# Miniprotein binders against Mevalonate kinase, part 19

Target 1, 378 residues: Mevalonate kinase, of Arabidopsis thaliana (Mouse-ear cress) (p46086)
Amino acid sequence: MEVKARAPGKIILAGEHAVVHGSTAVAAAIDLYTYVTLRFPLPSAENNDRLTLQLKDISLEFSWSLARIKEAIPYDSSTLCRSTPASCSEETLKSIAVLVEEQNLPKEKMWLSSGISTFLWLYTRIIGFNPATVVINSELPYGSGLGSSAALCVALTAALLASSISEKTRGNGWSSLDETNLELLNKWAFEGEKIIHGKPSGIDNTVSAYGNMIKFCSGEITRLQSNMPLRMLITNTRVGRNTKALVSGVSQRAVRHPDAMKSVFNAVDSISKELAAIIQSKDETSVTEKEERIKELMEMNQGLLLSMGVSHSSIEAVILTTVKHKLVSKLTGAGGGGCVLTLLPTGTVVDKVVEELESSGFQCFTALIGGNGAQICY
Below, E stands for the ipSAE of ESMFold2; O stands for the ipSAE of OpenDDE; V2 stands for 0.75 times the mean of E and O plus 0.25 times the DockQ between their complexes.

## First folded at step 8 (miniprotein)

Design Zd (from Y5 with R37E; at its last look DockQ between E and O 0.92; V2 from the best seeds 0.89)
Fold by OpenDDE base, look of step 8:
Structure Zd (fold): chain B 378 residues (1-378), chain A 117 residues (1-117)
Amino acid sequence: as target 1 above (378 residues)
Amino acid sequence: TPEEQIEEWKEEGEEAKEKGDIEEARYYFSFARKVAEINGDKESEAKAYNELGEVFRKLGRPYDAEFWLAKAYRIAKKIGDEKAIAEILQELGKAYEEMGKTEEAQEMFDEAEELAS
């Protein structure tokens, strides 16, 4: 039996940093996917006693005997409850860490440890101690801020949950989950994100699970329906960032300049709300006019992010390059590096701007904004 | 090996295309390109980009096809693979036709024909 799942990455369109201070943010799915394939061996197969994880896109394989997993994880099979997402205990997490350490990850790949831990947790909690091969491949660059961890959790959980669905309900091609299964999926994915990040907001996994767009304000998530196609160029600066330090830096600036920073956060809030209104609008306004309004909002938001001190020379280099090609760009996520969004107006070819960005050592992607969430294929 | 994996994905991607499973073809060629990029296999990278271009054309996304095909073209030019250039230009021409850019498309077709002769 084989089940495939995919989950999209995520970008922040507007509201970065200001959202921590009570402003509205808008997040969207992007059609760069993490894929998960779950294969159960035949009972007669030689590998009937192992759980194997394959990361083929980065040429890594991990394998455990089921006996070893059962020995290490203080888990009773009687506690298998797919329908009741639960948090991983510290004790269980420590036990799983031992299993990860036994795989002898190279130091340069230690960043995978939390992902592998999450895999072992979700698999054993949802499936139990059955043999399988799980293949995980991602179009998302790791650590870029494009929601790669959330997409992993969502895609993995989707595959695991879908494995319980009878063959009779299997359709051809990629299909979305129903609302009930999406809710369950999102809850499990959130628990996975807790293993990776400790205290996730839930935004990234929600965007990845449900797709389209989300408005977030003061802990409240609102699902949005986009009524216009958006295409963007995503430029990965390949510059590492410390998100915690950037967030802390903004908070410290807000302490030093409370009135000015309040005005900045309010301006970002207004931009996020206006952006959401434009995207959701069903009026007769032309796509071109909507795109022009979005461009101005992006430019304004980038200026405000710069005023917060979260831009970087690499981000500015991308912006200068795209401006030369008459395009508007803004950073997405925490800044300090990471990714830059460039709005691509209808009819725009990207060959020249991409060539220049790539020659500068950046990585480029084109993406549709606000596409499908988690999908499964049988 | 990475090379073996790329070849396997190319084969599976071609099979998926033949069956009309375009999203599955996208899967295979996406990771073929990724592994090629990581390993510095420029020939495989260009080929995978070309295939992705075709995939995105078949998905009705000619502008995204252009993104991949233009990347393929730049690599193929850099390595001097005239056959690959001709193949890429054929796909680019089709993408440009689909974008309504008929004059540019014809130029690409003409150049492809010249290289193939």
Scores: ipSAE 0.904, ipTM 0.957, lowest interface PAE 0.5, mean pLDDT 94
Fold by ESMFold2, look of step 8:
Structure Zd (fold): chain B 378 residues (1-378), chain A 117 residues (1-117)
Amino acid sequence: as target 1 above (378 residues)
Amino acid sequence: TPEEQIEEWKEEGEEAKEKGDIEEARYYFSFARKVAEINGDKESEAKAYNELGEVFRKLGRPYDAEFWLAKAYRIAKKIGDEKAIAEILQELGKAYEEMGKTEEAQEMFDEAEELAS
C-alpha cells in the first residue's frame, strides 16, 4: 500500500521582527513542497522487519530493525492514539538520539539529526512498530528560512494519518484534508516542530497545514483568504546567520532608542494590516493597482527592516540588482542573509534579473503565494 | 548512486508526461534537477530545467516556464551544446506564444531552426 503527501513552505510577507514587539505579521504558503511517500511492504518481503527512511534528493538512506526501535523506545500499544497528540519527553528524545547516532550520519550532514529524530517519533507514535519505507524529498532549500522543518512535519504527519483511511479510491489526485483532520495534523506537526526547535511559535506549521495566508499578532493566529494571485521571485543568498542574535539586536535597539523604534514598529503594524486588507479585498480594484500598492508596502517594510538593523550586504546586493530591473524586494524572515522576496507583477519575465543574481552566486526560484496547504494522494 | 537516481527520475518523469500526469512529471523532474545541481552534473541540470519548463507551460504557467527555460538556455550556451540550445529555444518559443509575445516567440523559433541546420 502507498500513500503520498505534500506540504508547502512559507514566507513572511510583512511584519517580521516587529511582530515580536506587538506588531502584526502576515505569513503565506509558497508552492514549493516537501513530499512524503509512505509504502508498506508486502507480507513476504525481505524487509518486512525494518523501517527505512530515504532522503533521495540528497542521496541518504537510513534503516532500523523494528526490534531495535522497540528496544530503544518501548511504547505500550494500548497508549498509542493518533487522535491525541502528545509531546515527546526528554527521556524518549534521548533514546531516539541513540538510534540516530547508530546510523553514522556523515559529519557534514549532522544538521539532519533533529529531523530524523522527529521522523522516528512521529512514525512510532502514529503508526507504531510496523515496517515501511518512507521517502522524503523537498523542493525547499534546507536552512533557508522558508519553513522546511514545518513542511516536513506537516507532510510526514499527513502521510501517516492518511495511511489509516480505508476509502483509498475516493478523491484521486492531490486533495486537501477536511478541517477536523487538518486540526489534528497541525497539532501533531507542532509537536514535531518542538523536537526540532524547542519552542516553535506555531506559525510555520499552521501556514503549511492550512495553506493560503495567516495574520499573526501577540500570539494570536488568524487565517486569511487571498483573493488575488501573487507571484514572487525568491532569492536564497546562501548566507548563514544567527537568528537569535538578530532578534536580540532588534530588542536592544528598542531599549536604546525607545521612541524611534516604537514609531518603526507602529509603521510596520500599519503596513502589515494594509497588506492583509489589499490581499483579501474582493472589490473591483484591478490586479495591477493592487500590485502597485503591494510593491510600495514591501519597499517601505524593507526600509523599516533596515532601520532595525536586520538587513545584510548580501540582501542589499539582491535589492540593488532587482531595482535595476524595476522590481521591488524585501528580506523575509530573520534577515542577516537568508532569503529575499521580489514581487513579480503580472506579465513579468525574469531571465535577465535571474541571470544577474545567479552570476553573483545566489539561488533563485519562482513561487505562487497563498496556495494549497497539506494535500494527500493515493 | 546519484547518477542512477537522476536517470530513474528522468524516465519516470517522461512516462508521467506521456500519461498526462503533469503534477507527477513535476515531482520527478524537480528532484532530478535538485540532485543534478548538488552533484554538478550540468548536462542533467539543463535537461531537467528544460523539462520543468515544459511542465510549467503545460500547467498553464508560461512565465514560470520562462524562468526554468532561461536557466536551461544559459547552461546549454555555456557548454556549447547546440542540439540542447535548439530544443530549449523551441520550448521557450512556445512559452512566449502562450504569453501572447508573438514576435519574441518567432525569434526563438527562428534561432532554433538555424541551429538545427
Scores: ipSAE 0.852, ipTM 0.936, lowest interface PAE 0.7, mean pLDDT 90
ESMFold2 (binder alone), look of step 8: mean pLDDT 82; pTM 0.782

Design Ze (from Y5 with K101Y; at its last look DockQ between E and O 0.90; V2 from the best seeds 0.84)
Fold by ESMFold2, look of step 8:
Structure Ze (fold): chain B 378 residues (1-378), chain A 117 residues (1-117)
Amino acid sequence: as target 1 above (378 residues)
Amino acid sequence: TPEEQIEEWKEEGEEAKEKGDIEEARYYFSFARKVARINGDKESEAKAYNELGEVFRKLGRPYDAEFWLAKAYRIAKKIGDEKAIAEILQELGKAYEEMGYTEEAQEMFDEAEELAS
């Protein structure tokens, strides 16, 4: 038996950092996916006693005997309920860490350990101790702030939940889940995110599960409906950063300069609200006119992010390059490296700007903004 | 091995294309591309970019097709593979036609014909 799932990454269009201080943020799904294939062995198969995880896009495989998994993480099957999301205890995390350590992951690949732990937690909690092969491939660069961990949690959970649906049919194409299943999926994905990040905001997994766009303010998430096509060039600077330190630095600046920073956060709040309104607008305004308004808001948001101290020389290099081509860019997420968004107005050809960016060592992708959330395929 | 995996995905992508399953073709060519790039297989990388260009054109996204095809073109030019360059220019021309850039499309088609006999 086989079931496939996919889930999108995300970007922050506006409001990152300031949202920690009460401002509004806007996040959107991007059509770069993490894919999960779940395959159960035939009843008569030899060695029908293992759980295998394959990361084929980076040529890695992990395998555990079910007996070893049961020894490390004993669950009473009568108390396991996929409909009731649970948090992974510190004790259980330690047990899972032992299982991951036994796989002898090379040091340069240790960044995978929390994702493998999350895989083991979600699989054992939702499916239990059944043999399977799980294949995970991702179009999202790991650790770049495009929501790869959330996309993994969402796609994995979608595949695991979908495996229990009795009305399965083998058809063509990808289908969305209904609202009830999306809510359950999102709750499980949030629990998976806690293993990877500790205290996730809930933004990434919500955008990945539901797709389209969201507005986030003071812990409240509002789903938006995009009424215009948006296309972005996403440039991965390939510079790692310490997100907690960047967030802390903004808070410290607000303590040192409270009046100035209050004005900065209020300006970002206004920009985010206006951007959300433009995207949802159903009026007669042309796509081109809306693109020009979004362009200005992105420019303004980047300037305010600079004033918060969260840019970086790599981000400035991307912006300098795209400005030569009359394109507007802003950092997305924590800053200090990571990814840069560049708005691609209708009619924009990117060959030359991409060549320049990639010759500088950056990694580029194009993406449509605000598309599908989690999808399954039997 | 990575080389075997690239070849398998290229074959699966072609099969999906023949069946008209464009989303499945996208999946296989995306990961053939990723593994080819990581392993320095420039010929497979350029082929995957060209295939992704065709996929996105068939999805009605000629601007995204241009993104992938431009990458294919740059690699093929650096290698000096005139047959690959001609194939890529044919796909680029089709993408430019779909954008409405008729003159640019004709230039691509003309160059492709000059490279092929």
Scores: ipSAE 0.837, ipTM 0.931, lowest interface PAE 0.8, mean pLDDT 89
Fold by OpenDDE base, look of step 8:
Structure Ze (fold): chain B 378 residues (1-378), chain A 117 residues (1-117)
Amino acid sequence: as target 1 above (378 residues)
Amino acid sequence: TPEEQIEEWKEEGEEAKEKGDIEEARYYFSFARKVARINGDKESEAKAYNELGEVFRKLGRPYDAEFWLAKAYRIAKKIGDEKAIAEILQELGKAYEEMGYTEEAQEMFDEAEELAS
């Protein structure tokens, strides 16, 4: 039996950093996917006693005997709780860490450890100790801030949960999960994100699970329905960032300049709300006019992010390049590097701007904004 | 090996195209391009981008097709693969037609024909 799942990455359209200080943010799914294929061997297969994880896009394979997993992870029959997502205990995490260490990850790939741990945990909690090969491939660059960890958790969980669905319900092609299964999926994915990040907001996994767009404010997530197509160029600066340091830096600036920073956060809040209103609007306003309004809001938001001190020379280099081509760009996520969003108006050919950006050593993607969430294919 | 994996994905991608499973084709060619890029296989990278261009055309997304095809073109031109350039220009021309740029499309078709002769 084979089950395939995919989950989208995410971007923040507006509200970066200010959201930590009570402002509204808008996040959206992007049609860059993490794919998970789950294959159960036939009982007669030679490898019917192993769990194998294949990261084919980076040419890595991990394999455990089921006996070894069962020995390492405290398990009883009552611990299989597919329908009841629970947090991973510290004890279980330590046990799983031993299993990961046994794979002898190269030092330069130690960043994968949390992802592998999450895999082992989700698999054993949802499936148990059955043999399988799990193939994971991602279109998302790792560490870019495009929600790669959340997409992993969502896609993996989707595949694992879908494996319990009867063949009679199998449709052709990619299909979305129903609301009940999406809720369950999102809960499990959130628990997976806790293993990776400790205290995730839930934004990334929610966007990846449900797709489209969300509004986030003071811990409340609201699902949005986009009524306009959005296409963006995503430029990965390939510059590493320390998100914690950036967030801390903004907080420290807010302590030093409370009134000014309050005004900045309020301006971002207004931008996020206006952006959400434009995207959700069903009025007769032309797409072109909506795009122009969004461009101006993006420009304003980038200026405010610059005022917070979270821009970077690499981000500014991307912006300068896109401005030459009469395009508007803003950083997405924590800044300090990472990714830049460029709105692509309807009818825009990107060849020249992409050529220039890539010649500068950046990585470019085009993406549709606000697309599908988690999907499964049988 | 990475080379074997790229070849496997290309084959599976072609099979998926033949079956009309365009989303599956996207899957295979997306990762073929990624592995090719990581390993510095420019020929395979350009080919995978070209295939993605066709995939996105079939998905009714000619502007995204152009993105991939233009990348393929730049690589093929850099490595001097005239055959690949001609193939890419044919797909670019189709994408440009789909975008309503009929004159530019014809120029691409003409150039492709000249390279193929």
Scores: ipSAE 0.811, ipTM 0.912, lowest interface PAE 0.7, mean pLDDT 93
ESMFold2 (binder alone), look of step 8: mean pLDDT 82; pTM 0.785

Design Zf (at its last look DockQ between E and O 0.86; V2 from the best seeds 0.85)
Fold by ESMFold2, look of step 8:
Parts: structure tokens; C-alpha cells; sequence
Structure Zf (fold): chain B 378 residues (1-378), chain A 101 residues (1-101)
């Protein structure tokens, strides 16, 4: 039996950093997906004693005997709580770490450890000790701030939950989950994110699970309904950064310059709220006019992010290149590298700007934002 | 092996196209592209970009089709693959026609 799931990455359209200081932020799903395929063998099959994880897009495979998994992390039936998500204890995480260590990851691949741990946790907690082959492939560049860990947790959990449905309807194509299953999915994905990030905000997994757009402020998440198409060029600078250090730097600037930074955070809050209103509006305003307003707000947000100290020379190089082509760009996420968003108004062709950006060593993708959340396919 | 995986995904992508399952074709060609790029297989990389161009055109997204086809064209020109260039230009022509509508 086979079930497939996919889940989108995300971008932050406005409000990153300032949201830590009480401002509003807007995040959106992008149509770049992480895919999970879950296959259970027949009882008489050759592989009826193993759990296998295949990361085929990076040519890696991991495999454990069920006996070894049971030995390392024994569960009784009273602790299997598919319908009630729970956190991974420190003791269980240490046991899982031993299983991961036994796979002998090369040093240059050790960044995968937490994702493999999350896979083992979610699988054993939701499915238990049943043999399977799980394939994971992702369109999202790793370590780029586009929500790849959340997309993995959401897609994996969606596949695991879907596999236990007693009544299945075979159809062509991808289908969304109902609200009850989305809520359960999002709670499990959040627990998976805790293994990878420790203290996730919950925004990335929520955007990935539900799709479309999310507004958030002071811990409150509100789902938005986009009423306009929005297309972006996403440029990966391929510059790594320390998110914690960047967040700390903004806080330190706010301590040193409290009046100035208060005004900066208030301006960002206003920009985010206006963006959310434009995207949701059903008035007579044309798409082209709405696009012009969004361009201006993105430009303003980037200027304010620069004043927070979170831009970077790589980000500014992307911005300068896109300006030559009359396109507006802003960093997304932590800054200091990572990804840059460029709004693509209706009818925009990007071959020339993409050629320039890629000749400079950047990586480019196009994406629609505000689309599907988690989906399954039998 | 990576070479075997690329060929398998190219075949599965073609089969999905034949059946009219364009989303499934997107999946296979996306990952054929990724593995071909990682392994320096420029011929397979250009082929995958061209196939993604066709996929996005059939999804009604000619501007995204042009994005992928332009990438395919630049590689095919650099490696001198005249047959690939001809195929890519045919697909680009279709994408530009759909933009004009």
C-alpha cells in the first residue's frame, strides 16, 4: 500500500524581526513542496522486518531493523497516542540519537541528524513498529529560511496519518485534509519542529499545514484568505547566517536606540496590516493597482529591515540587480543572507534578471504564494 | 546510483505525461533536475529543465515555463546540443504564444 503527501514551504511577506517586538507579520505558503511517499510491504515481502528512509534527492538511505528500534525505544500500547500529540522526552530523544548515530553519517552530513530523529519519533509514535519504506524529496533549498523543516514535518505527518484511514477513496491528483485532520496534523508537526528547533513559534508549520496566508502578532495566529494572485522570484543568496545572533542584534539596537526603534517597529506593524488588507480586499481596485501598492510596501519594509541591521551585502547585490529591471525586492526571514523575494507583477518575464542573478552565483526559483497547504494522494 | 535514479525519473516523468498526469510529471522532472545538477550531468539537467517547461505550460503557467526553458536553452547552447536546442525553441515558441493570449 502506498500513500503520498506534500507540503509547501513558506515566506514571510512582511514583519519579520519586528514581530518579536509586538508588530504584525504576514507569512505565506509557496508552491515549492516537500514530498513524502510511504509504502508498506506485504506481510510476506522481503523487507517485512525493516524501516527504511530514502532521501533520494541527495542520494542517501538509512535503514533499521524493527527489532533494533524496539530495543532502543520500547513502547507499550498504552503510550501510543496517535490522536493526542505529545512531546518527545529527553530520554527518548537520547535513545533516538543512538539509532541515528549507528547510521554513521559523514561529518559533512551531520546537519541531517535532527531531521532523521524527527522522522523516527513521528513514525514510531504515530505508526508504531511496522515495516515501511519512506521516500522524502524536496524542491526547497536546504538551510535557506523557506520553511524546509516545517514542510518536512507536515508532509511526513500527513502521510503517516493518512495511512491509517480505514476508508480510503482512490482518486486522481492531490486532495486537502479536512479541518479536524489539519488541526491534528499541525499539532504533530509542531512537536516534530520542537526536536529540530527547540522552541519553534508554530508559524512555519501552521502556514505549511493550512496553506494560503497567516497573519501573526504577539503569539496570535490568524488565517487569511488571499483574493489576488501573487507571483515571486525567490533568490537564494547561499549565504549562511546565525538567526539567533540576528534576532539578538535587533533587540540590542532597540535597547541602545529605544525611541528610533519604537518608530521603526510601529512602521513595520502598519505596513504588515496594510499588506494583509490589500491581499484580502474584494473591492473594485485592479490587480495591477494592488500590485503597485504591494511593491511600495515591500520596498518600505526592506528599508526598515536595513535600519534594523539585518540586511547583508549579498541581499543588497540581489536588490541592486532587480532594481535595474524595475523590480522590487526584500529579504525574507532572518536576513544576513538567506533568501530574497522579488514581486513579479502580472505579465513579467524574468529570463534576463535570472541570468544575471545566477551568473553571480545565486540560485533562483519562481513561485506562486498563498496556495495549497498539506495534501495527500493515494 | 545517481545515473540510474535520473533515468528512472525521466522515464516515470514521460509515462506520467503520456497519461495526462501533469502534477506527477512535475514531481519526477523536478527531482531528475536536482540530481542531474548535483552530479554535473549537464545533458540530463537541460532535458529536465525543458520537460519542466512543458509541464508548467500545460499547467497554464507560461511565464514559469519560460523561466525553466531559458535555463534549458543556456545549458544546451553551452554544450552544443543542437537537437536539444531545437526541442527547447519549439517549447519556448508555444509558451510565448500562450503569453500573447
Amino acid sequence: as target 1 above (378 residues)
Amino acid sequence: TPEEQIEEWKEEGEEAKEKGDIEEARYYFSFARKVARINGDKESEAKAYNELGEVFRKLGRPYDAEFWLAKAYRIAKKIGDEKAIEEILQELKKAYEEMGK
Scores: ipSAE 0.838, ipTM 0.937, lowest interface PAE 0.8, mean pLDDT 89
Fold by OpenDDE base, look of step 8:
Structure Zf (fold): chain B 378 residues (1-378), chain A 101 residues (1-101)
Amino acid sequence: as target 1 above (378 residues)
Amino acid sequence: TPEEQIEEWKEEGEEAKEKGDIEEARYYFSFARKVARINGDKESEAKAYNELGEVFRKLGRPYDAEFWLAKAYRIAKKIGDEKAIEEILQELKKAYEEMGK
């Protein structure tokens, strides 16, 4: 039996940093996917005593005997809890860490440890101790801020949960999950994100699970329905960033300049709200007019992010390049590097701008904004 | 090996195209390109980009097709693959026609 799942990455459209200070943010799914294939061997297969994880896009394979996993992770009647998502205990996490260490990860790949731990945990909690081969591949660049960890958790959980769905309900092609299964999926994915990030906000996994867009304000997540197509150029600067330091830097600036920074955060809040209103609007306003309004809001938001001190020379280089081509861009996520969003108006050809950006050492992607969430293919 | 994996994905991608499974073709060629890029296999990278161009055309996304085809063209030109250049230019022409340009 084989089950395939995919989950989208995410971007922040507006509200970066200010959201930490009580402002509204808008996040959206992008059609760059993490794919998970789950294969159960036939009972007669010679190698039906192993769990194998293949990361083919980075040429890695991990394999455990089921006996070794059972030895390391205590199994009781409560271990298999597919319908009741629970947090991973510290004790279980330590036990899983031993299993990861036994794979002898190269030092340069130690960043995968949390992902492998999350895999082992989700698999054993949802499937148990059955043999399988799991193939994971991602279109998302790791560490770029495009929600690669959340997409992993969501896609993996989707594949694992779908394995319990009857073959009779299997349709052709990619299908979305129902609301009940999406809720369960999102809860499990959130627990997976906790293993990776400790205290995730839930934004990234929610966007990846449900797709489309969300509004986030003061801990509340609201699902949005986009009524307009959005296409963007995503430029990865390939510059590493320290998100924690950037967030701290904004907070420190807010302490030094409380009134000015309050005004900045309020302006970002207004931009996020207006952006959400434009995207959700069902009025007769032309797509072109909506795009022009969004461009201005993006430009304003980038200026405010610059005022917070979270831009970077690499980001500014991307912006300057896109401006030459009459395009508007803003950073997404924490800044200090990472990714830049460029709105692509309807009918825009990107060849020349992409050539110039890539010649500068950047990596470019085109993406549809606000697409499907988690999907399954049988 | 990465080379073997790229070849496997190319074959599976072609098979998926022939069957009309365009999303499956997208999967295979997306990762063929990724692994080719990581390993510095420019020929395979260009081929995978060209295939993605066709995939996105079939998905009704000619502007995204152009994105991949243009990347393929730049690589093919850099490595001097005249045959690939010709093939890519033909696909680009189709993509532009589909854009109404």
Scores: ipSAE 0.868, ipTM 0.947, lowest interface PAE 0.6, mean pLDDT 94
ESMFold2 (binder alone), look of step 8: mean pLDDT 82; pTM 0.788

